VHH binders against o26223. Designs and how they scored, part 13

Target 1, 191 residues: o26223
Amino acid sequence: MKLLWTSQHIKVTVHIDGKVSKMDVLEAIKTRRSIRKYQDREVPEELIDKILDAAMCGPSAVDERPWHFIVVRNREMLEKIPEVHPYGAMVKDAPVAIIVCCDSSLEKIPGFWVQDCSIASQNILLAAHSLGLGAVWTGVYPLEDRVEGIRRLFSIPEHVIPFSVIPLGYPAENPGTRDLFDPDRIHLEKW

## First folded at step 16 (VHH)

Design R21
Fold by ESMFold2, fold request of step 18:
Structure R21 (fold): chain B 191 residues (1-191), chain A 120 residues (1-120)
Amino acid sequence: as target 1 above (191 residues)
Amino acid sequence: EVQLVESGGGLVQPGGSLRLSCAASGFTFKRYDMAWYRQAPGKGRELVARITTSGTTNYADSVKGRFTISRDNAKNTLYLQMNSLRPEDTAVYYCARDAWESYIDSFDYWGQGTLVTVSS
């Protein structure tokens, strides 16, 4: 939320996608952590809808919006993900996971879909955090064994590329915040 | 090159205390989360404690209330204060640079370990 003050204007609260934000965006960015332990508690469909709405608000190359999302709640399917994605073991314990995919038939500028799907994936993490949920991005692309395994498991067609698997739920752990600001990474005017 | 060197292990009686140290070099220590892991005989490595760059700590249930992780960023050193030691705490203890926010494989950098033996 940004406040604008003049003698001729009222205080303005900015609404994002039709709702009032409960967490400052800079706070969300700085406090979001990867969460791999979840409460035994369902995530309402309404919250998933809000998260995916946020995911689709990201910019994309020439506005190509190449992303598709698979929402997985079925226990049997969630329990199978670690068989093809060994570092995604926490997915079996999550109430829900979102698979971010690129539909290559929507790609307008070759090779930019990775940035596009990365933006959508990060927006999912931030939106989940702002709603009191915890999530973690588990990488699939470009690891071909993982790409092929997830594609087989979820019957994803050959022209669609699974990019990431993002389990989420109400957090059952708190990794804490970090202070990572490094002025040496900042260059003024030139390198 | 990243180097982590543990010290302070040894033989101690049940109920005793030890303080482990880990000297870190080859990276900007204060900008990385750090952890202690241990490997007991016949078991895999397990997390003991972690500490973030902001000082937030987390502990395994089995050591909570008895162990304290801390860091000295000026000395590039990680510590583990172990109190009220039990025979089941016998293990090789490893200092690790944490990769909690990695979105691919979590490959922690490990030291060579320091042996802690708790017995009478």
Scores: ipSAE 0.606, ipTM 0.798, lowest interface PAE 1.0, mean pLDDT 88
Fold by OpenDDE, fold request of step 18:
Structure R21 (fold): chain B 191 residues (1-191), chain A 120 residues (1-120)
Amino acid sequence: as target 1 above (191 residues)
Amino acid sequence: EVQLVESGGGLVQPGGSLRLSCAASGFTFKRYDMAWYRQAPGKGRELVARITTSGTTNYADSVKGRFTISRDNAKNTLYLQMNSLRPEDTAVYYCARDAWESYIDSFDYWGQGTLVTVSS
């Protein structure tokens, strides 16, 4: 049963003129939602490049930036991801997915790479949204079965750890905005 | 422990109305999107309506214009106003806490459900 999404016109003012007006960062943060349904439409390489650029701009432990990204467009590979990643069922329907990985050989302080890859993953989500795409973070690490599954599927070397799979595409759903501000979670000066 | 308790189901004639309620406990209700699902006999569970933390609503095509989902955060209660009921609306209706923004797994909490029967 197709939920009729009342088109809250996210006025993605697609200005017809080729310049994708980028969404304000606060707007992107506040209006971003996970998207698990995608249009049958290819994502231009230029947009993926912009997303990856954003992914690489976050902070990291000692600024080591240990992240790697696998861009997957091959239909057969996209269809295989759900076989090893149960939460990644929607990947088979996406035109592209980004697998965020960590090169553990670059890690200087143990454990911080998780934060680094998390920051990169979130930046991917925000950038995608700001560009009019939908995406969802599907966690791989630290679930061993998923880590190994993705590793084998993509022949990822042992020192590189797959962290997340992020399918992307033009959104075919609109979950609506959320209000998550909670003043009860804010403490002034002390608890 | 997260608890969802549905109420308000019953037998109604076609064209009738019912209001379902879901009492939520064990979590900060206002922070979560909520949804109603239903499962008719011999069919799979389907989404009926969803409401976000900001009050944005979405409906299945089959219930659009007839059903209204709402929430009272002060009472930790989710509602489903069902008007112009049809025999095809007969189902067990479930209240759910939506974990839409989970990056690990979708973990939806469900109530036990309340039966709605629409029959002449």
Scores: ipSAE 0.693, ipTM 0.849, lowest interface PAE 0.6, mean pLDDT 91
Fold by OpenDDE, look of step 17:
Structure R21 (fold): chain B 191 residues (1-191), chain A 120 residues (1-120)
Amino acid sequence: as target 1 above (191 residues)
Amino acid sequence: EVQLVESGGGLVQPGGSLRLSCAASGFTFKRYDMAWYRQAPGKGRELVARITTSGTTNYADSVKGRFTISRDNAKNTLYLQMNSLRPEDTAVYYCARDAWESYIDSFDYWGQGTLVTVSS
């Protein structure tokens, strides 16, 4: 079954054989949208592996790479995430979610782990999109209630900080594209 | 300060039409996606229609083919053309600045709403 999701500006093609039409990096960046509705279709492990590979390819402060990833496929656990994450309602409908965490013990320079995990999270989103999947960044850190909720739910050690929950699946919606270029945010040589 | 002011609501008979307007100020209108929501009595707020900065539109299934969202960037105004209105369309309609790509919420600003009543 060939799945084609098209809008006026976004086209995602998934082939029957699981091969996805490749898009270049700029296309991926420009056409990526948060997806909060998913098909009743499993995501192959191979795609998750590619996504996680991409997640680990970003830079980090002094190359500290403090990130950890929890891959959640268990239906019961996915359904529990919204109980502790109010913005995570869509997680219960996703076939899989990735929880991005920081191991603070790996942090070499304090404070940069937020940037590191952000980069990893964004790479997950871009990789997912490039592979014909939909995903959304649901923020956990720095909201304490969400951090602790996710921590408890997944028995995450105290030195590990859950940062984001990213549900993934084949898209069941198409939000369309945006034009966000703003020349007023560009300064030449000086402010 | 970001402001959204809805207008155009009122009483209309089933099968009738209304056009809602939302006057936006306090931000660069053309740089943001916009949406209409509605809330019927005793029900939760639901998305009616969304329009991106690129002009892409999305509609709730319940209004698809009947409602049209549009925008005039020169006037900083969002519109909702509502045709073939039904009693079930009765609600307060809200204009919203879209924050679809937010990782903590879906929208950031709302108007005060305008009441649409569809009744014989």
Scores: ipSAE 0.518, ipTM 0.789, lowest interface PAE 0.7, mean pLDDT 90
Fold by ESMFold2, look of step 17:
Structure R21 (fold): chain B 191 residues (1-191), chain A 120 residues (1-120)
Amino acid sequence: as target 1 above (191 residues)
Amino acid sequence: EVQLVESGGGLVQPGGSLRLSCAASGFTFKRYDMAWYRQAPGKGRELVARITTSGTTNYADSVKGRFTISRDNAKNTLYLQMNSLRPEDTAVYYCARDAWESYIDSFDYWGQGTLVTVSS
């Protein structure tokens, strides 16, 4: 069995060798899209484990690794997220969401945790995509209403900062590939 | 400054056709995904069709097989060919610059709209 990934469509074919084809990293980066519609299909724990393993592989400032992850599968909790995160309406329809958090007690050099958690969040998106899942990053930090709302909902302590909410599932839409390369953004030697 | 100017709306009988155009200026058109939205009286604005910078298209279920979105990057123009029109297609149609990849739910840039009325 071989799972084939294309820039335009997710195609699953059964192949004699039964192996799942790995996606090239540049292909993954270029074909990943924000996915907000999901199949009514569970995501296996092993895929979530692989995604979070990838999230933790990112670099961090002075190797501080300030990230923590809340995995949310409980239907009632997923349905409550839009009450405190109004543009996250799609979260209620997702089989699972990952909340990326910073534990500020792990900061070794102040202020870089935003970059650290951004790296982890993007790795989640790419890993999910490479495994046949669709995901979308919905921003929480630095929107204070969203930060406090998510903190209350999930009993997140004061020293822990919810950064992003990432719903994911098997995709039920395909937004397509884009050509975004812009040479005018490239400056040789200086501005 | 970003401008999106729609044209081509009008009155048409059920089963008829119209072609909408959107002239874009003030940004590098070819580097942005584009979309058509519509808003019927008393309803919210809904997606009709999207087209990526690479030409990939997506359609609302209600218009699949009847509408075709296209773009001409040389003319900075977005099109919507609407065939087999139905009374429920009556709406103001808006050209939009797509913000699909926003992680904070930013609004798209919108034109002023062009009215399409389908009635016998």
Scores: ipSAE 0.584, ipTM 0.787, lowest interface PAE 1.3, mean pLDDT 88
Fold by OpenDDE, fold request of step 18:
Structure R21 (fold): chain B 191 residues (1-191), chain A 120 residues (1-120)
Amino acid sequence: as target 1 above (191 residues)
Amino acid sequence: EVQLVESGGGLVQPGGSLRLSCAASGFTFKRYDMAWYRQAPGKGRELVARITTSGTTNYADSVKGRFTISRDNAKNTLYLQMNSLRPEDTAVYYCARDAWESYIDSFDYWGQGTLVTVSS
């Protein structure tokens, strides 16, 4: 059943001239939602490049930037991802997915790569949203079955750890805005 | 433990109205989007209405204009006002908490449901 989302018109002003209306960073953060349904529309390579550029701009431990990205457009591969990543069911319907990985050989301080890849993943989500795309973070690490499933599927070396799978596409749903501000979670000076 | 307890179901004539309630406990209610689903006999469970933490609502086309989802965060209660009920609205109605922004697994919680029967 197609939920008709009352379009709070996130005026993604798709400017006619292909100029992606630039969201400011706060708007992007506040209005971003996970998108799991996509239009039957290809994502231009230019947008993927911008997203990946954004993904690489975050901080990392010792500024090592241990992240790698697998860009997946092959339909067969996209369709196989749900077989090893059940929470990634929507990936089969996406025109593209980015797999965020860590090269553990680059890690200088153990364990911080999770933060690094998280930052990269979140930047992907925000960038995608700012560009008028929908995306969702589907966690791979630290679930062993998912990690190994993705590893095998994409022939990822042992020293490289798949962290997240992020399908992207033009959104075909609108989950609506959320208000999650919780002052009870804010402590001043002390707990 | 997350608990959702539906109430307000019953037998109603076509054109009648019912108000369903869902009492939520075991979690911070205001932080979650909530939804009503229904399952008619012999059919799959379908989304009826959804309400976000900001109060934005979505409805199935079949109930749009007739049903209203609302929430009272102070009472940890979800509501479904059903007006102009039709026989095809006959179903078990379920209250659900969604985890839309979960990045690991979808943990939707459901109540036991309340039966709504629309019949002459």
Scores: ipSAE 0.716, ipTM 0.849, lowest interface PAE 0.6, mean pLDDT 91
Fold by ESMFold2, fold request of step 18:
Structure R21 (fold): chain B 191 residues (1-191), chain A 120 residues (1-120)
Amino acid sequence: as target 1 above (191 residues)
Amino acid sequence: EVQLVESGGGLVQPGGSLRLSCAASGFTFKRYDMAWYRQAPGKGRELVARITTSGTTNYADSVKGRFTISRDNAKNTLYLQMNSLRPEDTAVYYCARDAWESYIDSFDYWGQGTLVTVSS
């Protein structure tokens, strides 16, 4: 005789008979928050690969895909980022950061690369959240001092433009729930 | 024009209570997260409490169980109920429109502050 479940009924999300739960996309969008405090815990390379895969799934102007990503794990490099990017102070506390860049030599239709890199950046945030990680987008472009500082720090070529720095890690804070829906921003058929 | 006007500060004995208010105008108050910060003499500003548009609250560890943040969206007013006050709570208290989700991390919307002094 087997005694597989004679003790009690337990509703937990931890054990699901060998299957992993997926977060609903609308839930991910609504619950994603900027996370600036991280646990002292490494982020596995496999998760970074999944996040960057998601980043590259975004649409781009004429499918130009102008993005490049720099993955930064080196402690000394992470600690130097705030010296050139003052609003990125939390980056030194993160186990890893992703720098989203535009390679202007891949730009096929001028003037759309900002949208392209913004799409990739937001996908990074959502993918990280869906994997149980916290992240925050820290703006670099179009702030010239930040662009030049990050380019210098990471030896980024002149034709490549650093767009954003995204530190991430397992979250050590919970900013809470929001209700941001504003019907006055919705216009039916015309303004 | 965005305006945040704090009131309700003053001198209070240790163990006492105060209720701070912040009158907000120039924006759709109910659509924004709000916060209280404080700054003691010779120190930087620090977060005291925050409240989201849905009413979720977060507190600094030093004030948990003693302070309560709340909002009245009909009156465009943010509140901070401060109980069991201690001398280390002495500071200028600032009302702020929270910019937690800013990707350039700017805090351009602050009130002028209200002084709370806790001493016997």
Scores: ipSAE 0.627, ipTM 0.803, lowest interface PAE 0.9, mean pLDDT 88

